VH-VL binders against StAR-related lipid transfer protein 5 (STARD5). Designs and how they scored, part 16

Target 1, 213 residues: StAR-related lipid transfer protein 5 (STARD5), of Bos taurus (Bovine) (a1a4m6)
Amino acid sequence: MDLATAAQVSEAVAEKMLQYRRDKSGWKICREGNGVSVSWRPSVEFPGNLYKGEGIVNGTPEQVWDCVKPLAGTLRAQWDENVNSFEIIESLTDTLLFSRTTTPSAVMKLISPRDFVDLILVRTYEDGTISSNAANVEHPSCPPNPAYVRGFNHPCGCFCEPLPGEPNKTSLVTFFQTDLSGYLPQSVVDSFFPRSMAGFYANLEKAVKKFFG
Below, E stands for the ipSAE of ESMFold2; O stands for the ipSAE of OpenDDE; V2 stands for 0.75 times the mean of E and O plus 0.25 times the DockQ between their complexes.

## First folded at step 6 (VH-VL; framework fv_tocilizumab)

Design c14 (from c05 with heavy chain F103L; at its last look DockQ between E and O 0.92; V2 from the best seeds 0.00; counts 0 for: pae E 7.8 > 2)
Fold by ESMFold2, look of step 6:
Order: sequence, then C-alpha cells, then structure tokens
Structure c14 (fold): chain C 213 residues (1-213), chain A 122 residues (1-122), chain B 107 residues (1-107)
Amino acid sequence: as target 1 above (213 residues)
Amino acid sequence: QVQLQESGPGLVRPSQTLSLTCTVSGYSISSGYSWSWVRQPPGRGLEWIGYIYYSGSTTYNPSLKSRVTMLRDTSKNQFSLRLSSVTAADTAVYYCARLEVTLRGTVYFDYWGQGSLVTVSS
Amino acid sequence: DIQMTQSPSSLSASVGDRVTITCRASQDISSYLNWYQQKPGKAPKLLIYRASSLQSGVPSRFSGSGSGTDFTFTISSLQPEDIATYYCQQSYSTPYTFGQGTKVEIK
C-alpha cells in the first residue's frame, strides 16, 4: 500500500475516532472504579461492541504517551498483559505505519492467541492531545499464520490529553472495537474486554511509575 | 442521489490543452472523498488520471503528471481537469468519478459521470 | 506500476452458463482488487470490492475470489443483461490500474 492510499484510509479512520470521542450519548457503563470507567455501545462496524475507557493517569502526557504509543520506541509490550509482541512491518512516515500485534491466550486459555495487522496513524491536535488511530488492513508481509487466530480491529486507539493546569496528570480516553474471530462463548467475550480495559489502566499507572520515577 | 456530470469541448487540436469540468450534485466535494478523472480510449481499457482529495491535495498518475493539473471550485461544487500538449493518443471518453474509502483499507470508484468523448484532431 | 492481466480477452457463452474470468497482478496486492461491469455506451459500475465483497444491489450470481496475485470473477448463471465488458482494478497502490477487460457475449 503506498503513502497516498494509506493516507486516505487512515484519515477516514481518524475521523471516525474523533466522532466516537465527541459522541456523549448511547454509552452504558459496564465497569467503574479506582478513577476509571469502561462503557460500551453496539458497534456499527461489525456484530459486536465498541468499548470506551476513561481515566486519569498520574504522569505527564509525554510519559504516558511513551507507554502507549503504537510507534517505534514504545514501551507498550513491556507492561501491557494483552500485548505479547508489537512489530512495525512498514513505516510510510514517522506517524503512519503498518504493524503486527500478537496477544497471549486469555481467560484461562478460552481465548487462543490472536494476531492483528493494522494501519496506524498518529495525530496531534491544537490543545496538545495526541491520538492513535488504528484499523485492520491486509499486508503482503503478514499473510494469515495458522499459529494464530487472525483478529480484526475496527477503528480503535486512544486520545492522550493534557489536563490544563495539571502537568503531571494525563486524561487517557481509549476505544476498543475488536472482532476476536472464531466461535467464542458470548459470556467470555462480554467479560474479557471490560476487565482487560480496567487492568490496562491499572498496569499503565504502575508502568509510568516504574519507567519514569 | 450523488450525481456527477462532465462538461467541456468535444474537439481539441493537437498541442493544445484539453479542459473538462465535473459538476457534482448531492454531496459537497469539500466534505469528503477523493474526486477523480478516468479515461478510456475508444475500444480500449481504462486509465486512472488522478484525484483531488476533499482537503485540496492532488495525486496524479506518473505517466501523465507533467501534463495534468486538477483544480476545484468549491463555490460551484465542481472539479476540473486540464491536460496540456495533447496528441491523438489522448482521444478518449473522459469520466469523472468519486473514490470511496472503506474503513477496512480499500478504495474503489462508486459514482461515475456519463462520460464525455474528447477527440484530438486538427 | 502494477500491471493487471485479464484472461480471456473475450468469450461467448449461453444463457445459464457459468462464466469465469481471471485477473493476475504483477505483484502481491493482498485482496485489494475490485471488479467493474461496463455495458456498451455506459460508465463502469462497481460489482465487487476487496476481491470478494458484493457491492450493494449486485445480484448474488456475481462472485469473486483470490488473494495475492491471482483472482477470479464468476457469473454463476449468465443472464442476457450480463452482456458487458468486465474489468479488474487494483486499489493497492497508485497509480490505480485496470486490466485490459474481458468482453462477454451471448452465443
């Protein structure tokens, strides 16, 4: 995929992400505690759910971003229990790239390891917010691999937002919209994403302290 | 309800500039998508010429890039093609088309104009 | 540039026959291939995108398959209104390129 084609696709994904961030209606809280909330609504992209996580992380936006960014030099795989590996397959620019992510088994091995191939765009906004914007694509270097179940990310990512007047805190809003593929029990799927998202925030808080002080 | 319509001269002399306009109804060309020109010589296949993105940037087929300019007039909801230094090889039906983008990484031409035959001869 | 080669260049078949057209890309394009139908004197019409997905309103007798470099377009039961030229088009990278077309006629 060339830069011109990838730019069109990734910009469409980023605009969809912004729509999710701005839409305050239709969300149902499914998990709340310790300063973090997880909400859901039905997806319009596939027969599944769109999840939103919201929380404040004790760390500067730069520190938090270094832990979550889907870019070269990320710390993400070192602390995120749901990321076994993160590999950059091809970079078109410093902020537009293709990646392959693998996940471990989950929910006592009820969810087999998955791999995901995504087109990723990083945007910055005038208020200092940085967003990651990802969605499933195919890439010739990453054909289906029988060691994994190929999953599909619909528009997903995060908004890493400075808090005015609070330079040592960051507002992190996350969106997950993932087709895990395969025939999984609905109770397994319904419990996995909210619990994993709450765990993500807890582990991120620890990671920021570990890596930055 | 989206409709595209080509307009412009049907006859152009060699070495001159071919100019075509596409008028779009049912959607604002500055609100989304890419807006493309595709041509088809009589009895032959299709050749993509280029597109103008809704934000205004352009991408052209490298085989034509030195001779092609695309512009838009957002107040009239129109985009245009200029092809300089034409020869008989530029005789074709010229289509304008909208390039749709899916969130799964593919692009395709979903709405087309009816086509305008442009003949290059003296 | 990615070259797209269609086969055959033309064919004749009877109403009700299964029709198969192939398209080969000069390099791996994953599944980023579209199929268009063009009736005489008309603009092309999208039938299939991303190798196998039917566009809205397209009859189910049309189908597509393939990935990488080799792609197939099938009409399961040819109808009189299917007389047209069919084009594959890669959407993997600019310049977007088309096959040379396959003319389908009723015999």
Scores: ipSAE 0.600, ipTM 0.852, lowest interface PAE 2.3, mean pLDDT 92
Fold by OpenDDE, look of step 7:
Structure c14 (fold): chain C 213 residues (1-213), chain A 122 residues (1-122), chain B 107 residues (1-107)
Amino acid sequence: as target 1 above (213 residues)
Amino acid sequence: QVQLQESGPGLVRPSQTLSLTCTVSGYSISSGYSWSWVRQPPGRGLEWIGYIYYSGSTTYNPSLKSRVTMLRDTSKNQFSLRLSSVTAADTAVYYCARLEVTLRGTVYFDYWGQGSLVTVSS
Amino acid sequence: DIQMTQSPSSLSASVGDRVTITCRASQDISSYLNWYQQKPGKAPKLLIYRASSLQSGVPSRFSGSGSGTDFTFTISSLQPEDIATYYCQQSYSTPYTFGQGTKVEIK
């Protein structure tokens, strides 16, 4: 996929993410605790759910971003228990790239390892917000690997938002709507994501403290 | 529903500039999608010329880039094609079309005008 | 540019016959391939997108398959109204390119 096409795709994904961010209706809280709220609503992209995470993380937006940015060689794979590796398949620009993410087995091996191929756009907004905007695409250099079940991320990512008057804190909003594919009971899927998201925030807090504290 | 309609002269002299306008109804061209021109010489296949984004940016076929200009008039919900220095090789039915780009990277032309024949002749 | 090669250039079949058209890309384009139908004097009409997804309103006798470089378009049961030229089109990268077309006629 060339830059022109990828730019249009990623822009559409980013716009979708903004729509999710701005839409305050239809969300149902499924988990609250430790300063994190996880909500969900039915996805319009696939027969599954869209999950939203909201929480304040101790750390500057840049520090938090450095921990969450889904790029190869970054800190994410070091602290995120749901990520084995990030691989850059192709970089079109500094902010637009194709990636492969691998995950370990989860839920007592009920969920076998997955890999995800995504187009990712990193965007910085005027207010200092940094966002990742990702969605599944196909890439010739990254065919399915039998060692992994190919999953599919529908528009997903995060917003690292500055807090006025609180330079050492970050409002982190995350969106996930992933088709894990394979043969999984829906109940397993439904329970996995809220727990995973809550754990994500908890582990992120620890990571920021470890790396920047 | 979305409708596209080409308009412009059907005859252009060699070395002159071909000018066509596509009028879109049922959807604002500034609201989304890419708005494209595709041509088809008589009895031949299809050639993509380029498109103008809903944001106003353009992308042209490299083979025609030096001669192609696409503009838009959002107030009239129109976008246009200008092709300079035409020759007989530019004789074709010219289609305007809507180009959709999905979140999964799929791109296709889903709505087309009926086409406008432009003949280059002295 | 990515070249798209269709086969055959033309075919004639009977009503009810299974018709198969192939399209080959000069490089791997994943599943980013579309199929269009163009009837005489008309604009192309999108039938299949993403190699195998049927466009809304298109009869189920039309289908597509393939990935990478080799793709197939199929009409399971040819109907009189299917007389047209069919084109594949890659959407992997600009410039977007079309196959040379396959003219389908009825015997």
Scores: ipSAE 0.889, ipTM 0.941, lowest interface PAE 0.5, mean pLDDT 96
ESMFold2 (binder alone), look of step 6: mean pLDDT 93; pTM 0.948
OpenDDE, look of step 6: ipSAE 0.886; ipTM 0.940
ESMFold2, look of step 7: ipSAE 0.039; ipTM 0.661
ESMFold2 (binder alone), look of step 7: mean pLDDT 93; pTM 0.947

## First folded at step 7 (VH-VL; framework fv_tocilizumab)

Design c15 (from c14 with heavy chain R104Y; at its last look DockQ between E and O 0.94; V2 from the best seeds 0.00; counts 0 for: pae O 2.2 > 2)
Fold by ESMFold2, look of step 9:
Structure c15 (fold): chain C 213 residues (1-213), chain A 122 residues (1-122), chain B 107 residues (1-107)
Amino acid sequence: as target 1 above (213 residues)
Amino acid sequence: QVQLQESGPGLVRPSQTLSLTCTVSGYSISSGYSWSWVRQPPGRGLEWIGYIYYSGSTTYNPSLKSRVTMLRDTSKNQFSLRLSSVTAADTAVYYCARLEVTLYGTVYFDYWGQGSLVTVSS
Amino acid sequence: DIQMTQSPSSLSASVGDRVTITCRASQDISSYLNWYQQKPGKAPKLLIYRASSLQSGVPSRFSGSGSGTDFTFTISSLQPEDIATYYCQQSYSTPYTFGQGTKVEIK
């Protein structure tokens, strides 16, 4: 895919992410605790759910971003229990790239490993917020691999937001809309994402201390 | 509801500049999509010429890039094609078309004008 | 530039026949290929996008398949209103390019 085409595709993803961030209606809380909430609503992209995580992380926006960024040099696979590997397939710019992400087995092996191929855009905003914006694409270097179930990410990513007056804290808002594909019981799917998102924030807190403390 | 209509001269002499305008109704050309020109020589296949992205940037077919300019007039909701130094090889039906480029790498032309035949002849 | 080679250039078939048109890309384009129908004097009309996704309002007798470099467009049961020229178009990278077209006629 050339830069002109990928830039437009990725802008469409980023605009969807902004819409989700701005829309306060229709969210139902499904987990809450330790300063973190996970909410959901039906996805408009597919017959599944859009999940939103909200939490304050003890670390500067720069430190938190280094742990979550979907870019070269990311620390994500070192601490995120749901990311086994993160591979840059092709970079078009420093902030626009194709990636392959693999996941481990989950829920006592009821969820077998998946791989995801995404186009990723990173944006920066005037207030210092940095967002990641990802969604499924195909890439010639990443055909289906029998070792994995090919998953499908609908628009997803995060907003890494500074808190005014609190330089050592960060507001992290996350969005997940993932079709795990394959034939899984609905109860398994519906329980997995909220639990994983809550665990993500706990593990991120530890990772920030480990790498920057 | 969205409609595109080509306008301009049907006959252009060799070495002159071909100029066409596309008038869009039912959608603002600065609000989304890419606004494209595609041509089709009589009895032949289709060739993409280029587009203007809604934010203003242009992308042209490299085979024509040295001779093509696209501009827009947001106040009239129009975009235009200029092709310089034409020859008989530029004789074609010229279509303006809306190009969608969006999620998951979805790319296609969804709305087209009726087409305007431009003949390059002495 | 990605060259699209479409075959055959023309075909004649009877009403009810299965019609198959192929399109080959000069490089791997994943599934980023569209099919258009064009009737005389009219602009092209999108039928299929991203190799196999049927556009809204298009009859289910039209289908597409393939990925990489080789793609197939099928009309499962040819109808009289399907007389047209069909074009493939790669949507992977600019410049977006079209096949030469396949003229479909009823015999």
Scores: ipSAE 0.827, ipTM 0.900, lowest interface PAE 0.7, mean pLDDT 93
Fold by OpenDDE, look of step 7:
Structure c15 (fold): chain C 213 residues (1-213), chain A 122 residues (1-122), chain B 107 residues (1-107)
Amino acid sequence: as target 1 above (213 residues)
Amino acid sequence: QVQLQESGPGLVRPSQTLSLTCTVSGYSISSGYSWSWVRQPPGRGLEWIGYIYYSGSTTYNPSLKSRVTMLRDTSKNQFSLRLSSVTAADTAVYYCARLEVTLYGTVYFDYWGQGSLVTVSS
Amino acid sequence: DIQMTQSPSSLSASVGDRVTITCRASQDISSYLNWYQQKPGKAPKLLIYRASSLQSGVPSRFSGSGSGTDFTFTISSLQPEDIATYYCQQSYSTPYTFGQGTKVEIK
């Protein structure tokens, strides 16, 4: 996929993410605790759910971003239990790239390892917000691997938002709507994401402290 | 329903500029999608010329880039094609079409005009 | 540019026959391929997108398959109204390019 096409795709994804971010209606809280709220609503992109995470993380937006940014060789794979590796398949620009993410087995091995191929756009906004905007694509350099079940991310990502008057804190909003593919009981899927997201925030807090504290 | 309609002269002299306009109804060209031109010489295949984004930026076929200009008039919900320095090789049916780019990288032309024959002849 | 090559250039079949058209890309384009139908004197009509997805309103006798460099378009049971030229089109990268077309006729 060339830059022109990828730019259009990623822009559409980013716009979708902004829509999710701005839409305050229809969300149902499914998990709340330790300063983190996980909500969900039916996705309009696929017959599944869109999950939203909201929480304040101790750390500057840049520090938090450094921990969450889905790039190869970054800190994410060191602390995120749901990530084994990030691989950059192709970089079109400094902020637009194709990636492969691999995950370990989860839920007592009920969920076998998955890999995800995404187009990712990193965007910095005028207010200092940094966002990742990702959605599933195909890439010739990354065919399916039998060692992994190919999952499919619908528009997903995060917003690292500055807090006025609190330079060492970050409002982190995350969106996930993933088709894990394969045969999985819906109950397993439904329970996996809220727990995973809550754990994500908890582990992120620890990570920021570890790396920047 | 989205409809596209080409308009412009059917005859252009060599070295002159081919000018066509596509009028879109049923959808605002500034609201989304890419608005494209595709041509088809008589008895031949299809050639993508370029498109103008809903935002106004353009992308052209490199083979025609130096001669192609696409503009839009949002007030009239129209976009246009100008092809300079035409030759007989530019004789073709010219189609305007809507180009959709999905969230997952799929791109296709889903709505087309009926086409307008432009003949380059002295 | 990515070159798209269709086979055959033309074919003639009987009503009810299974018709198969092949499209080959000069490089791996994943599943980013579309199929169009163009009837005489008409604009192309999208039939299949993303190699195998049927466009809304298109009869189920039309189908597509393939990925990478080799793709197939199939009409399971050829109908008289299917007389047309069919084109594959890659959407992997600009410039978007079309195959040379396959003219389908009824015997």
Scores: ipSAE 0.884, ipTM 0.939, lowest interface PAE 0.5, mean pLDDT 96
ESMFold2, look of step 7: ipSAE 0.736; ipTM 0.870
ESMFold2 (binder alone), look of step 7: mean pLDDT 93; pTM 0.945
ESMFold2, look of step 8: ipSAE 0.738; ipTM 0.873
ESMFold2 (binder alone), look of step 8: mean pLDDT 93; pTM 0.946
OpenDDE, look of step 8: ipSAE 0.855; ipTM 0.929
ESMFold2 (binder alone), look of step 9: mean pLDDT 93; pTM 0.944
OpenDDE, look of step 9: ipSAE 0.831; ipTM 0.923
ESMFold2, look of step 10: ipSAE 0.666; ipTM 0.868
ESMFold2 (binder alone), look of step 10: mean pLDDT 93; pTM 0.944
OpenDDE, look of step 10: ipSAE 0.858; ipTM 0.929
ESMFold2, look of step 11: ipSAE 0.744; ipTM 0.876
ESMFold2 (binder alone), look of step 11: mean pLDDT 93; pTM 0.945
OpenDDE, look of step 11: ipSAE 0.208; ipTM 0.750

Design c16 (from c14 with heavy chain Y54R, light chain Q55E; at its last look DockQ between E and O 0.92; V2 from the best seeds 0.00; counts 0 for: pae E 3.4 > 2)
Fold by OpenDDE, look of step 7:
Structure c16 (fold): chain C 213 residues (1-213), chain A 122 residues (1-122), chain B 107 residues (1-107)
Amino acid sequence: as target 1 above (213 residues)
Amino acid sequence: QVQLQESGPGLVRPSQTLSLTCTVSGYSISSGYSWSWVRQPPGRGLEWIGYIYRSGSTTYNPSLKSRVTMLRDTSKNQFSLRLSSVTAADTAVYYCARLEVTLRGTVYFDYWGQGSLVTVSS
Amino acid sequence: DIQMTQSPSSLSASVGDRVTITCRASQDISSYLNWYQQKPGKAPKLLIYRASSLESGVPSRFSGSGSGTDFTFTISSLQPEDIATYYCQQSYSTPYTFGQGTKVEIK
């Protein structure tokens, strides 16, 4: 995929992310605790759910971003238990790239390892917000691997938002709508994501403290 | 429903500039998608010329880039094609088309005009 | 540029026959391939996108398959109204390119 096409795709994905961010209707809270709220609503992209995480993380937006940015060689793989590796398949620009993410087995091995091929756009907004905007694509350099079930991320990512008057805190909003594929009971999927997201925030808090505290 | 309609002169002299306009109805060109031109010489295949994005940015076929200019007029919901220094090789049916780019990176032309024959002749 | 090569350039079949057209890309384009139908004097019409996805309103007798470099377009049961030239088109990278077309006629 060339830069022109990828730019349009990523722009569309970013717009979707903004729409999710701005849309305050239809969300159902499924988990609350430790300063994190996880909500969901039916996805319009696939026959699954769109999940939203909201929480305040102790750390500057830059510190939090450094921990969550889904790039190779970053801190994410060191603390996120749902991530084994990030690989950059191809970098089109400093902010637009193709990546492969691998995950370990989960839910007592009910969910076998997955890999995801995504186009990722990193965007910085005027207010200092940094966002990751990702969606599944195909890439010739990254065919399916039998060792992994190929999953599909529909528009997903995060917003690291500064808090006025609180320079050492970050409002982190995350969106996930992932088709894990394979033969999984829906009940397993439905229970996995809220727990995973809550754990994500908890582990992120620890990570920021560890790396920057 | 979305409709596209080409308009412009059907005859252009060599070395002159071919100018066509595509009028879009049923959808605002500033609201989304890319807006493309594709041509087809008589009895031949299809050649993509380029597109103008909803933002106004353009991408042209490298083979025609030096001669192609695409513009848009959002007030009229139109986009245009200019092809300079035409020769007989530029004789073709010219189609305007809507180009969709999906979230999964799929790109296709889903709506087409009826086409406009432009003949380059002295 | 990515070259798209269709085969055959033309074919003639009977009503009800299974028709198969192939398209080969000069490089791996994943599933980023579309198929169009063009009837005489008309604009192309999108039939298949993403190699195998049927466009809305298109009859189910049309299908597509393939990935990478080799793709196949199939009409399961040729109908009189299917007389047309069919084109594959890669959407992997600009410039977007079309195959040379396959003219389908009825005996």
Scores: ipSAE 0.901, ipTM 0.945, lowest interface PAE 0.5, mean pLDDT 96
Fold by ESMFold2, look of step 7:
Structure c16 (fold): chain C 213 residues (1-213), chain A 122 residues (1-122), chain B 107 residues (1-107)
Amino acid sequence: as target 1 above (213 residues)
Amino acid sequence: QVQLQESGPGLVRPSQTLSLTCTVSGYSISSGYSWSWVRQPPGRGLEWIGYIYRSGSTTYNPSLKSRVTMLRDTSKNQFSLRLSSVTAADTAVYYCARLEVTLRGTVYFDYWGQGSLVTVSS
Amino acid sequence: DIQMTQSPSSLSASVGDRVTITCRASQDISSYLNWYQQKPGKAPKLLIYRASSLESGVPSRFSGSGSGTDFTFTISSLQPEDIATYYCQQSYSTPYTFGQGTKVEIK
C-alpha cells in the first residue's frame, strides 16, 4: 500500500473514531468500578460489539501515551497481558504505519492465540490530546500464519487526553471493536472483552507507576 | 443520489490544453472521498489519470503528471482536469469518477459520469 | 507501476456456460483487486471488490477469487445481458491500473 492510499484509508478510520468519541447515544454500561466504566453497543462494522472504556489514569499524558502508543518505543507488550508482541511491519511516516500484534491464549485456552495486521494513524490535537486510530488491512509481508488465528480489528484505538488543571492525571478513552474469528461460544466472547478492558486500565495504572514512578 | 457529469470541448488541436469539468450533484466534494479522472481511448482499456482529495491535495498517474493539473471549485461543487500539450494519443473518452475508500483499506470507483469524448485533431 | 494482465482478450460462449477470466499482477497486491463490467457506450460498473466481495445488487452468478498475483473472475451461468467487456483493476498502490479487458460475447 503506498503512502497516498494509506493516508486516505487511515484518515477515514480516524474520522470514524472521532465520531465514536463524540457520540453519547446508544451505549449500555456492562462493567463499572474502580473509576473505570466499560460500555458497549452493536457494531455497524461487523456482527459483534463496539466497546468503550473510560477512565482516569494516574500519570501525565506523556507517560500514559508511552505505555499505550502503537509506535516505535512503546512499552505496551511489557505490561499488557493481552499483548504478546507488537511488531512494526512497515512505517510510511513516523505516525502512519503497518503493525502485527499477537495475543496469548485466553479463557482457559478456549481463545487460542490471534494475530492482527493493522494500519495505524496517530493524530495530535490542539488541546494536547493524542489519538491512535487502527483498523485491519492486508499486508504482503504478513500472510496467514498457522500458529495463529487471524483476527480483525475494526476501527479502534484510544484518545489520551490531558485533564485541565491536573497535569499528573490523564483521561483515557478506549474503543475496542474486534472480530476474534473462529468458532467461539458467544458467552465466552461477551464476558472476555469487558473483563479484559477493566484489567487493561488496572494494569496500565501499575505500569505507569513502575516505569515512571 | 450521487451524479457526475463531464463537460468541455469535444475537439482540441494538437499542442493545446485539454480542459474538462466534472459537476457533482447529490454530494459535496469537500465532505469526503477522492474525485478522479479516468480515460479510455476508443476501443482500448482504461487509464487512471489522477484524483483530487476532499482537502484539495492531488495524486497523478506518473505517466501523465508533467502535463496534468486538477483543481476543484467547491462553491460550484466541481472538479476539473487540464492536460497540456495534447497529441492524437490523448484522444479518448474521459470519465470523472468517485473513488471510494473503505475502512478496511479497499479502494474502488463507485460512481462514474457518462463520459465525454475528446478528439485531438487538426 | 503494477502491470495487470488479463486472459483471454476475448471469448464467445453459449447462454448457460461457465465463463472464467484470469488476471495476473506483476507483484503481490494481497487481495486488493476489483472487477468491473463495461457495456458498449457505457461507463464501467463495479461488480466485485477486494478479490471476492460482491457489490450490492450484483447477481450471484458473478464471483471472484485469488490473492497475491493470480485472480479469477467467474460467471457461473452466462446470460444474454452479460455481453460486455470485463476489467480487473488493482487498488493496492497508485497509479491504480487496469487489465487490458476481456470481451465476452454470446455464440
Scores: ipSAE 0.475, ipTM 0.821, lowest interface PAE 3.4, mean pLDDT 92
ESMFold2 (binder alone), look of step 7: mean pLDDT 93; pTM 0.945

